# Designs tried in a protein design chat: VHH binders against StAR-related lipid transfer protein 7, mitochondrial (STARD7). Part 1

No score or structure here was measured in a lab: all are predicted.

Target 1, 216 residues: StAR-related lipid transfer protein 7, mitochondrial (STARD7), of Homo sapiens (Human) (q9nqz5r112to327)
Amino acid sequence: FQSSGVQHHPPEPKAQTEGNEDSEGKEQRWEMVMDKKHFKLWRRPITGTHLYQYRVFGTYTDVTPRQFFNVQLDTEYRKKWDALVIKLEVIERDVVSGSEVLHWVTHFPYPMYSRDYVYVRRYSVDQENNMMVLVSRAVEHPSVPESPEFVRVRSYESQMVIRPHKSFDENGFDYLLTYSDNPQTVFPRYCVSWMVSSGMPDFLEKLHMATLKAKN
Structure headers, positions and changes below count from the first letter of each chain, unless a header shows other numbers; antibody chains aren't numbered by Kabat.
ipSAE, averaged over its two directions, is called F for ESMFold2-Fast, E for ESMFold2 and O for OpenDDE. V2 adds 0.75 times the mean of E and O to 0.25 times the DockQ between the complexes of E and O.
[cut] stands for letters that were removed.
The coordinates of atoms that the task and the answers printed are left out; those that the model quotes come from them. Centres of patches stay.

## First folded at step 8 (VHH; from x2 with G53Y)

Design y1
Fold by OpenDDE, look of step 8:
Structure y1 (fold): chain B 216 residues (1-216), chain A 126 residues (1-126)
Amino acid sequence: as target 1 above (216 residues)
Amino acid sequence: QVQLQESGGGLVQPGGSLRLSCAASGFTFSDYAMSWVRQAPGKGLEVVSDISYSGGSTTYADSVKGRFTISRDNAKNTLYLQMNSLKPEDTAVYYCARDYSPEWDKYLEELGMDVRGPGTQVTVSS
């Protein structure tokens, strides 16, 4: 009667489920990529994408906040000073909210196809907090279907805050522009970054010059 | 680069007085409204007082109204805060800022921009 010694296999150590500490999405730090006389440019990666968000801080002392604000709202005037604009039209206007839907077609550097944007824009003057705000966000609109002629940019966001030094009608203000888009390019990241980093400064310089011209 | 440097803080008894100064550089001081803000232990930033670019207009928190006086010397690029009848509740680090706005300054801080000086400690204790 050979007593078969049941070898009690020691219980396998319970794999300590290392609690996936939810990597609370450490807000990626802004990296300065440009330092110019009138503005600085930062970028940060957008989590889960190969895209960047951009932020510009700038200062002007030779135009008023209101002048700078108004020039940005004037789509007809923009067609005159922005040579990259192929089309810029207000498609819809909501009279209650003041929101507008715009169709914007713009040149891209050769050999890239032109891009078109459909976006809603809102603007406000906050007298209590002494700031002006311009916001744009990509939307879809049934009256503006995609065309084979242009590459539709489906992701676009822009926010500008203007803060006067003295008042809305006296020279001098700071501004903060936050911007992101997906131009739907297959170009290397460095090319996309270069285009945006060069395009945005050029746009701001032209905008400033347009504001100065409009003042006179 | 914007530089702000506070001074004049210290230890005082209740009912005492202090005068804070802020030296400003790196920007046209006379073009900006200026603010004093404070942070008490365990509390957030609180606006104490504001002054317009010309010094013609001033505002005060209700807690300091009648006791504190903000002033500026644009020729010296200096902001002042006269604090009278100090109370234990006034104990805080006091900062100088350009037209302090929590929403605006948060963005600037995220960019690593200096929006305030290093601060000066004010302690009111018996």
Scores: ipSAE 0.639, ipTM 0.817, lowest interface PAE 0.8, mean pLDDT 89
Fold by ESMFold2, look of step 10:
Structure y1 (fold): chain B 216 residues (1-216), chain A 126 residues (1-126)
Amino acid sequence: as target 1 above (216 residues)
Amino acid sequence: QVQLQESGGGLVQPGGSLRLSCAASGFTFSDYAMSWVRQAPGKGLEVVSDISYSGGSTTYADSVKGRFTISRDNAKNTLYLQMNSLKPEDTAVYYCARDYSPEWDKYLEELGMDVRGPGTQVTVSS
């Protein structure tokens, strides 16, 4: 079950790193930290920090994969349902590659300062491999210099793969989300606990509800 | 909890036939495409055949085309592989998998999730 002799990469600009250990086989193990009706959540330590990389496996049967995919791309809709968003703008879009650079400013729990992210995202529908993919990672962009108002997150990666049960336009799919960031200067222990207890679960539940409301 | 259990393997002479079955549970079987995947001794995994969720579309590896037939019974939650005209090169462990993808399955394996059944041995020799 552990081994695979064949690798098949989806069409995506960059795959997320799968570990934060050196190649001597000293990988950190995934630890399940939540097992809910619609999703399971794992984490593993990021080397040299008290922070974690997170992985979610989720399933929904009451919305379509295309609805779920599109809701995540719609920045104007995101600002309506996600009260944590202070700013979310598309800075530029490369029409050839379909890559977009975004500036995202979000609340963090008191007493942490609000954080901002500059990231490139790419998304695609891969008909041959029966999946939809959304990938993001932190970048620097000349049009968005750091501001003293916010703490710039420089290390951020996110990958979501969505696989329909039947088709992209019928209800039912599985998804796998892999996510990590390093909010840089200090990251209190209660914020790590908050991520598991509230942050990630609340986001996933709100995303589901937002998708369901957009269905009709 | 996805569970897949293969059966029907065994020892057979070249030119013989076997029929593999895979019992599925823990998910809505009729919603998913299914795959037969095999691993020959010392080799990597090879997709043998895929079948769509309804059974209306099938694909086969070139090495088995015309000799193997994939089918499913959604009322019984069972996947089948009819293997005819067997050759020594067909010797492998045969796995039943839900919509097999090497990268997707690798991610799930890292999490300790079942991605394939335990497999059934097929041995073809004189």
Scores: ipSAE 0.491, ipTM 0.752, lowest interface PAE 1.8, mean pLDDT 83

## First folded at step 13 (VHH; from c3 with Y107W)

Design e4
Fold by ESMFold2, fold request of step 15:
Order: sequence, then C-alpha cells, then structure tokens
Structure e4 (fold): chain B 216 residues (1-216), chain A 126 residues (1-126)
Amino acid sequence: as target 1 above (216 residues)
Amino acid sequence: QVQLQESGGGLVQPGGSLRLSCAASGFTFSDYAMSWVRQAPGKGLEVVSDISYSGGSTTYADSVKGRFTISRDNAKNTLYLQMNSLKPEDTAVYYCARDYSPEWDKWLKELGMDIRGPGTQVTVSS
C-alpha cells in the first residue's frame, strides 16, 4: 500500500471465529480470475463461506529457484521489501523437525483492522524429485496470545512447490502456490475483490522484484 | 479410495432422453464441485456442465444449453445429468469429474487432484 492521509472509519466488528474452520482442506473446482505475463491466478469457493482458496501458477526465467526459495524464508529481508508487514518474528524453532513458529502482523486494506497470524512453517529441498516445497499452517502458541489490537487469523494454510527448469542454481522455474485463510471479516466480498485486484498480484510482483534485488 | 462410477448410458434414438448417474465414494462428495465432460469419437474433451458443491450454481456448454440439466443429491453422493432432445452430435463417452480444469489439467493430474470416472457411452442414432 502507498502512504496516504489518515482515513476515518468506524471500528470493524469482530467476525465469527469458528464457522470457517470446517472448510479447511476441502476442495472445489478452480476458476481462473487473472492471467498475467508471469502468473495465472485461480480461485475456488470454500464450502459454507463467501471466501476462496487461491492458486497461482507462475514462471520466472530471470532468477534461480534457490534464490526465490531463500528470499521467502528471510524474515528480516521480508520486513524491508513488504511495506504491509508490521511485525514478523520467529518465535520458536523445533530442532527435531526443523519447523519454525512465526508471529506475523500485517496491514489489511481500509476499513479492515490489521491482522495477525501465528503459524508453523516447514520447508524442504527434494533432490530426488527436483523440487522445493514451503508449507505453512495456522497454529496456537502460548507465547503469542490473542491481542485486542489485531484480528487473529485462526485458519490459514499456504503451500508452494517450486520446480526448476534446469537446476536449483540456474535461472528458470515454475511454481504452484496454494493459499487460503479466513480473515474473520464482515466484509468478505470486499476482501475477495481486494485479493484479486491488488493483494495477491502486488505481493507476487514485490516478491519477484525482491528476489531480483537479492541476487548478488 | 476416491472413486467415481458413471451409469445410465446406452443407445437412444434422436429426440430421446437419457439420465446419467455418477456414484461417488472415498471422499466427502458435498464438499466438491462436479462436472460432466464428454469425448466424441476422434475428438478432445468438452466440458458439458459444471455444478457447485451445494448445487446452487450451474453452467452449461452452449451446445447443450436448454436440453441438458445437471443436478446432485449430496445425501446419496450422486451426480446426475438429464439429457433431453438428444442429437447424433451428442454421441460420446460421458465422464463424471471432480476438480476438472482444462486450463491447468497437467498440474492437477501430477498432484492427483483431477479425478474422473471410467465413463459411460451414449450413442444417439437411428
């Protein structure tokens, strides 16, 4: 988002916290909603809600899969290139699984309050199948209780698969991103419209640019 | 595990009717959009009709609009296609499909997300 003048809006009421959890992991038919030069964006409804699961098929030929993978794991760098981030911290790292728990606080578009996420992430490089995988899922963590300052997102999943055209260290790859959350909003159609018109496209473009700039 | 099984095909005269059924098992049927897809002899796949998970939204190919009706019974885990005013051009193998999308079918098949049944033959001739 660009910095703009202070907007006056009524407080956003707290959304229901339970109803959309039953839709997590369910599948329905995908519909393409955006066709850009470097990616296509698809969505499908989450049962019993006005919300969607999203998929992105993307291709880049000017950056390596390893750099693209690493930029997404670098929380300090994320805070520099993603102006929406208010807070992004690793809370805990599990030495056995290599999984990490993060606290992520991010702006949402006016008139929605900022949201926070507590999520576990895991990542792997599969040499045998020539792919890299990043997965994340909302969890609860005792060190990060809910705060009235932010709206806690309780249902969140993300999966990205990266497939090199050649090797992990040569330019060129395809990726598939699958993403869903329940932002707990009384403005679900506005949130859906924003995700397609600017939220996802802007994130993907900024991620690409950040990856290019990180190449040294 | 996940299974789709079509039935109700057969030989019918032009102008006749058939009702296709698709029995689903191994997954929560009511959570998924479903499609009927057909393949005429020597042709590629054509999406005939789609129906949302609840049955509240349907779409039809122009070639069948007004003649075919897709429906579902989520309590019986069954998808239906009512075919009226059949024409010789409707002759095809008809497939019941979950998560079918021709735009990115390759990736869905690689991930095991594009599921369809073995199909049922519909032949419209004198």
Scores: ipSAE 0.005, ipTM 0.165, lowest interface PAE 10.1, mean pLDDT 79
Fold by OpenDDE, fold request of step 15:
Structure e4 (fold): chain B 216 residues (1-216), chain A 126 residues (1-126)
Amino acid sequence: as target 1 above (216 residues)
Amino acid sequence: QVQLQESGGGLVQPGGSLRLSCAASGFTFSDYAMSWVRQAPGKGLEVVSDISYSGGSTTYADSVKGRFTISRDNAKNTLYLQMNSLKPEDTAVYYCARDYSPEWDKWLKELGMDIRGPGTQVTVSS
């Protein structure tokens, strides 16, 4: 009567359900990267990418909100004061919504190829909330196919909010610009430096000067 | 840097009165519209009253209309809120804010820019 020793298989270790610490998507904090007289610049990494979102807060006291707003809508005038513009054209206008589709070609720092953007632009004046808003977003358009001459930027978003101090027609306002794009290049650390060091700041300074000149 | 500091809050009986003050610094006070906003327990921020940069125009929430008066002294960089006929429903933290909107406040706060003060507690209770 050979006693078959029932080998008690040791209980399988309970898989410690490592509590998925809810990676509460730690909203990446904005990092200040520039502090100038008229504006401050922040950046934030875009999750899952090597790209950054940028935010600018600025104040001007020598031009009106309306002047500053109108200069940004004037594509023909921009061609005169923005030397980086190779092409800037309205290719479509929607009369109902007031939206416009634009084709924008711009120089990039040497030795980088020029980039082109196709984007829809919308603007609004909200008197009730005392703000002006300008929004741009990349789109595809059949009349503007990609060209081998330029690198197409397919991801582009820009939002500017203008808040008057007093009124739309009196000097003084704050603005908040939020910006992101994918220039389709792995920017070495050096290129990120360009956007922060010269790209955005120079544009804003030129825009301000253009506004001042248009006023006179 | 924008600095706002509220004062004048406290405990008051129903039907009582309080006067809140807000000292402003770090910006040209006379160039901005100012607001009082409040947050009651368990509720969101509510705009109580607005005043234009010159003081020439004022607005009030319906809940406080006829009872509260917003005013400003630009020479003293000070905002005021006279609160009369206080009710238990007026119990809240009251904040002074520069050119307030919920979206604007949120966006600037994300950048570490506060456009409202730390607040002052107002409690209306028997």
Scores: ipSAE 0.840, ipTM 0.922, lowest interface PAE 0.6, mean pLDDT 91
Fold by OpenDDE, fold request of step 15:
Structure e4 (fold): chain B 216 residues (1-216), chain A 126 residues (1-126)
Amino acid sequence: as target 1 above (216 residues)
Amino acid sequence: QVQLQESGGGLVQPGGSLRLSCAASGFTFSDYAMSWVRQAPGKGLEVVSDISYSGGSTTYADSVKGRFTISRDNAKNTLYLQMNSLKPEDTAVYYCARDYSPEWDKWLKELGMDIRGPGTQVTVSS
């Protein structure tokens, strides 16, 4: 009568499902980096990168939303007032959607190489929601291959929302610009400083002046 | 900095009336459209009424049309909401807001820019 010793297999340790605490990616707070008369500039680190996203909130009372909007669509006029532009061309236009593919080459601070952007641009006027929207996003295009002459910026996003105070054709509006790019280079600290201190602010000031001068 | 302060909320019986006021400062009040928005318990923000910068045009949610009246006094930097024939469904926190849209409010809030006041409680109960 062989007593079959029932080997009590010890209960397998319950795998502590380490609750993937969803690292709810602590939405990094916007840091104000500039406060000027007509606009404020914020930056936010992009998680997992050394890059920043930028946001500008501004107000103008001496130009109309439509004027400000139209100047940004005029690539030929931009070549006249923006000295950093080396090349700016519409390479494709979709007549149905109104979207455009652009090739933009721009100077960067010395000693950095010039950068080129290939991006699709879209715009809309939403009367119901009282806003104008300009959106740009980097794309690849077969007619614009990379060149050794320029550093291709492969990641680029820009969104501007314009909110009229009164109407599209009366002076006064607020705008919000959100911008990010990857210039494919580790910017020295001084370059980051340049973008914040001179690059974006100077662009916005020039854009404002260009709008004031434009015969729309 | 934009400052908005609501007042005039309270407890009322069904069929009663309230008049809300919003004192505005820190911006050119007469240049902006203004809105009343409300948040009922367990619900999202709802636009109740809008008024243009001049007061020349107004809009209302269907739920309050014919009962509520939005108005403004630009000389006093004050927004008003006359609420008549109040219903239990009107129970909410009511906010005064500058140039309100849900997206715009969200984006500015992320920057620490509040375009809504702290709100005033309106309770309609028997």
Scores: ipSAE 0.833, ipTM 0.918, lowest interface PAE 0.6, mean pLDDT 91
Fold by ESMFold2, fold request of step 15:
Parts: structure tokens; sequence; C-alpha cells
Structure e4 (fold): chain B 216 residues (1-216), chain A 126 residues (1-126)
């Protein structure tokens, strides 16, 4: 389960309408905040914070699901096409399960310091359910203690599901990306506004272009 | 917008036959795998049958193998389910779905996106 897909953090739009009010802890409904040609972006507030969980639905018809899946797994290629990455390395790999622990250091928008993440990822091709899945979650690892150089993000989750239109090796697919993190910032509303206006759109465009260039 | 409309349901006696149709629009029908999915009273959704985008590959739930036949006509943007030797346990609402999986349907529905039609009722009763 992998998370090379989440780099940018949330900017804010308007308040959600109340729906199905019965419990304090019930998850709130998704609000669409962007509707573009190749993808749509929603957000849902995280209770008790100024932060959001985000969801992207996107479609591409000019690359294969396998190409898109593999580009997101390839950490060496990621460092070449994503200028925000300072460091991205595999710390540990379990050959039996295929789980990997990664250390990811990335620039954040001015005036925020760079952040680092330690996360486990897993990835699979599920032929029975016609999907490819990449999942990541923040963890602690003894080989990567916190450093004063970077702000450690301790809460981070990402899931991408890729579903082919035809097959994993023919052009055309839909994907659904769900992610959240806590960037531990004194500017949470600024981060929310930035994510919607720049962070997520720019990342998704760069990922698509990187996939196109990798095929040829 | 994806639009799927089922038809052909109704009341039949055990041993009878029905043919369901699903008219598709709002997307390139011939690019997508399609499914028939049913919900029996008080139960969850069950995948009845899948068919590949070209019609070249099909699968069936064990409970319907040999009795049901999925097919498609890409020129008419229509999906079909021929149901023979119907049994009372086949009583359900039958949904036409684009590239169905339970998680995918749930996640998209939370966002206000439907990949299933409204369904057609099939009732098998003496």
Amino acid sequence: as target 1 above (216 residues)
Amino acid sequence: QVQLQESGGGLVQPGGSLRLSCAASGFTFSDYAMSWVRQAPGKGLEVVSDISYSGGSTTYADSVKGRFTISRDNAKNTLYLQMNSLKPEDTAVYYCARDYSPEWDKWLKELGMDIRGPGTQVTVSS
C-alpha cells in the first residue's frame, strides 16, 4: 500500500451544510471544491480541527493503469520529476508481505519549514476485483528519529485505487485518491486554501505528465 | 453523466423466464465492463454476472450458472440478462452497473456519483 501521490496540503473554502445530525463523532459529508476536465476534488472536515480529508476522482485515457501504478511506485523516478522532494528513500522492505517503510522529506509552501514523513506503504494488483491499490500510513521507525531540520508529520494516510476501463495494459482508467495529514502548522487555514488552489491540482498534473514521459 | 436504465422485470412463476435490458448513455459504453448486481429482500448486494467491454469474457455467480446468460450489444448501448429456470431465491431488485465492485460503488456514492441504475424488480412466486 503506497503513498507517492500525496505531497500538498489543504487550503480552505466554505463551510459544509449540516446533514444527518445524530452523533457528535459522525463523519461529515463530502463537499466538492474543484471540478476540472481530468479530475474532481472533494474535502471533508476532520472533527475538532481546521483540517480536511481530501478525495480526488480522476480519469485518463492516454496512459495505461499499469503505467500510472508503476510511476507512483518508482521512488527514484519520483525524485526526478517532483521538484518538491528533498529526500525519498526506502528504509526497510519486507519481501514476504511487500510492505515498505519510506522516509520522505518535502518542501512546503512559504513560510512553512520543510516536512518529513516516515510511512509504511503497501501495493497490490487485485485482478478479481479489477483494481490496483496503493495505501500508506504514518509510522515510527527506530532508524529515522525526528530531526530539528524538519517538522515531522505524525498523522498521514493515503489510498489510491485505480480501475481500468478495459484491462491493466490498455489505455484508460479511473482513479480515486483519498488522503489526509496533519502538517503541524500555525497556519492551518492557509494550508487548506493552498491545497485546493495549487497543491493538489499541480501535483496531479505533474504526475500525469511524468506518466506520459515514462512510457516514451 | 452516467445514465443506466433497467427494464424487463416483473412477476413470474418458478421455472419461468425473463429477459432484462439496460439502456446506457452518458459514457462510451463499449469501453467499459458491465455487471448485473442484485439485492434480495433484507440482504446485501450480490454480483450476478460480469461481461468484458467487448463481450468476449463473462463470469457468473455459482447460484445462477447454467440458468442466466449475460450479453451486450455495443451498437445499441444495451446490456442484457437472460434468466431461465427462475427460482424463488432469484427474487430481488436487479441493477445494471458499470464496472462494479462493492467498495467502488460505496466510495463514488458518498461523492454523489452513481455507477448503478435504479434497478428493476424481479419476483418469483407461486
Scores: ipSAE 0.644, ipTM 0.809, lowest interface PAE 1.0, mean pLDDT 86
Fold by ESMFold2, fold request of step 15:
Structure e4 (fold): chain B 216 residues (1-216), chain A 126 residues (1-126)
Amino acid sequence: as target 1 above (216 residues)
Amino acid sequence: QVQLQESGGGLVQPGGSLRLSCAASGFTFSDYAMSWVRQAPGKGLEVVSDISYSGGSTTYADSVKGRFTISRDNAKNTLYLQMNSLKPEDTAVYYCARDYSPEWDKWLKELGMDIRGPGTQVTVSS
């Protein structure tokens, strides 16, 4: 269940900082790379890599914030609408803390092998401040050791804030998504180009369509 | 009540150091990206540095790279800024802010979610 491909030499290491005197200045400003009807996509370089942190500022007026929130939490539904998902399972659920550990296996664009993530997620609804938050980050879990079938992503963070225009149960909201990972690739520029050209835009469009189909 | 409170500002000579702290309460600090922003006399707000909710990713304005270090302690609900090799141009009021960015500042203000502290004065002069 591996994608075929030719492994290449690793990319050159970036210059490393050695205290303040040896620091290599890098551009770490948000740069808009896409401006679409429903969202803007920004990126900012990650120090010491050719990779980026991404930020999405999005708006929908035809679905409710609660639907958008719940569709993202529904792992069985995700497997139906996201064709890139190979596996997505809850490994552990802590009812007291509200945190969940998941194992997520997903296709990456040819010639990259499929990647897997072990991550903890947490979510909250703040009624007083009229806000929903979803956060995730990579962790290690004894029940899911690394496997030669997939490339394990060890650095992954995601934060989404959802703010209704009116209420959680009426159409209309804005959201801010901040996302980064390190897919451990010898093709970092290709991976960055793919994320902007299809990875993020396609995911957001499919999520919107999936939300429209879900019931309130 | 959501609250951010800065401390550690003061008067220092050029080349000196200061360490700013920001105590957070009234929200789940570990869920939010945090920023230090500054306002020099007669100027607008400048984002000095950002840090992700987990602390795993940081960024810096070009003007402070290599001199300033942002960090956070999520167990203590505290954000820090270590400021070294200070210059007179660093003179400003420094604010601790949650989820701040100039790209969506208007949206945050309209929703009442423009969360920042009262600021702490840093003055760099001989």
Scores: ipSAE 0.171, ipTM 0.606, lowest interface PAE 6.0, mean pLDDT 81

Design e4
Fold by OpenDDE, look of step 13:
Structure e4 (fold): chain B 216 residues (1-216), chain A 126 residues (1-126)
Amino acid sequence: as target 1 above (216 residues)
Amino acid sequence: QVQLQESGGGLVQPGGSLRLSCAASGFTFSDYAMSWVRQAPGKGLEVVSDISYSGGSTTYADSVKGRFTISRDNAKNTLYLQMNSLKPEDTAVYYCARDYSPEWDKWLKELGMDIRGPGTQVTVSS
């Protein structure tokens, strides 16, 4: 009569369902990195990357929203005032949507290679909400293959909102520019400083000057 | 820095009237459209009324149309909201805002830029 000792297997520890605390991704706070006369620049890290998103808030009182808007759409004029532009061409236009595909090649600081961007651009004037919007997003296009001469920037996004103070055709507006790109270079801390200190701010200043010049 | 300060809120009985004021500073008041927005308990922000920079154009939410009047004195840098025939549903914190849109407000707030005042409480109760 062999007493089969029923080995009471201890109850398997209930797998504590580690509650996926939805890491409510702590919306990373914007850090102000520049305060200039006509604009301020903020940055925030992009989660999971070593990259930053940038935001510029600016105000001009000496040009109209429409003038400022139109200068940004004029690729031929930009080639004249933006010395960093190597190439800027509209590759494709969609008449229905008003979207344009652009190929943009730009100088980078030495010793970095020039970068090229292929992106779709869309713009709109929203009279009801009293704003102008310019948006750009990187795309691939079969007619613009990668070249060994340039480093292709594959991730690029830009959004500018222009808010008139009075009207589209009267001096004075605020604008908000949100920008991110992956220049595919681990920018040495020095280069990051350059981009923050010289790249975007210089561009905006030149854009303003170009707008003033075009008005006259 | 943009500064807006609301005043004139309080407790009022249904059918009563209040006049809100907003003192503006830190910007050229006469160059901007202004708005009154409100937030009722448990609800989001609602645009109550807008006025153009010159005061020549005004808009109202349907819920307040015919009862509320927005006005401005550019010489005094002051925005006003006359509220008549108040209803319990008008109970809210009322904010003065410069060139208000929900998206614009949100984006600027993320940057620590306020285009709204701290608000004034309006309570309509019997």
Scores: ipSAE 0.768, ipTM 0.893, lowest interface PAE 0.7, mean pLDDT 90

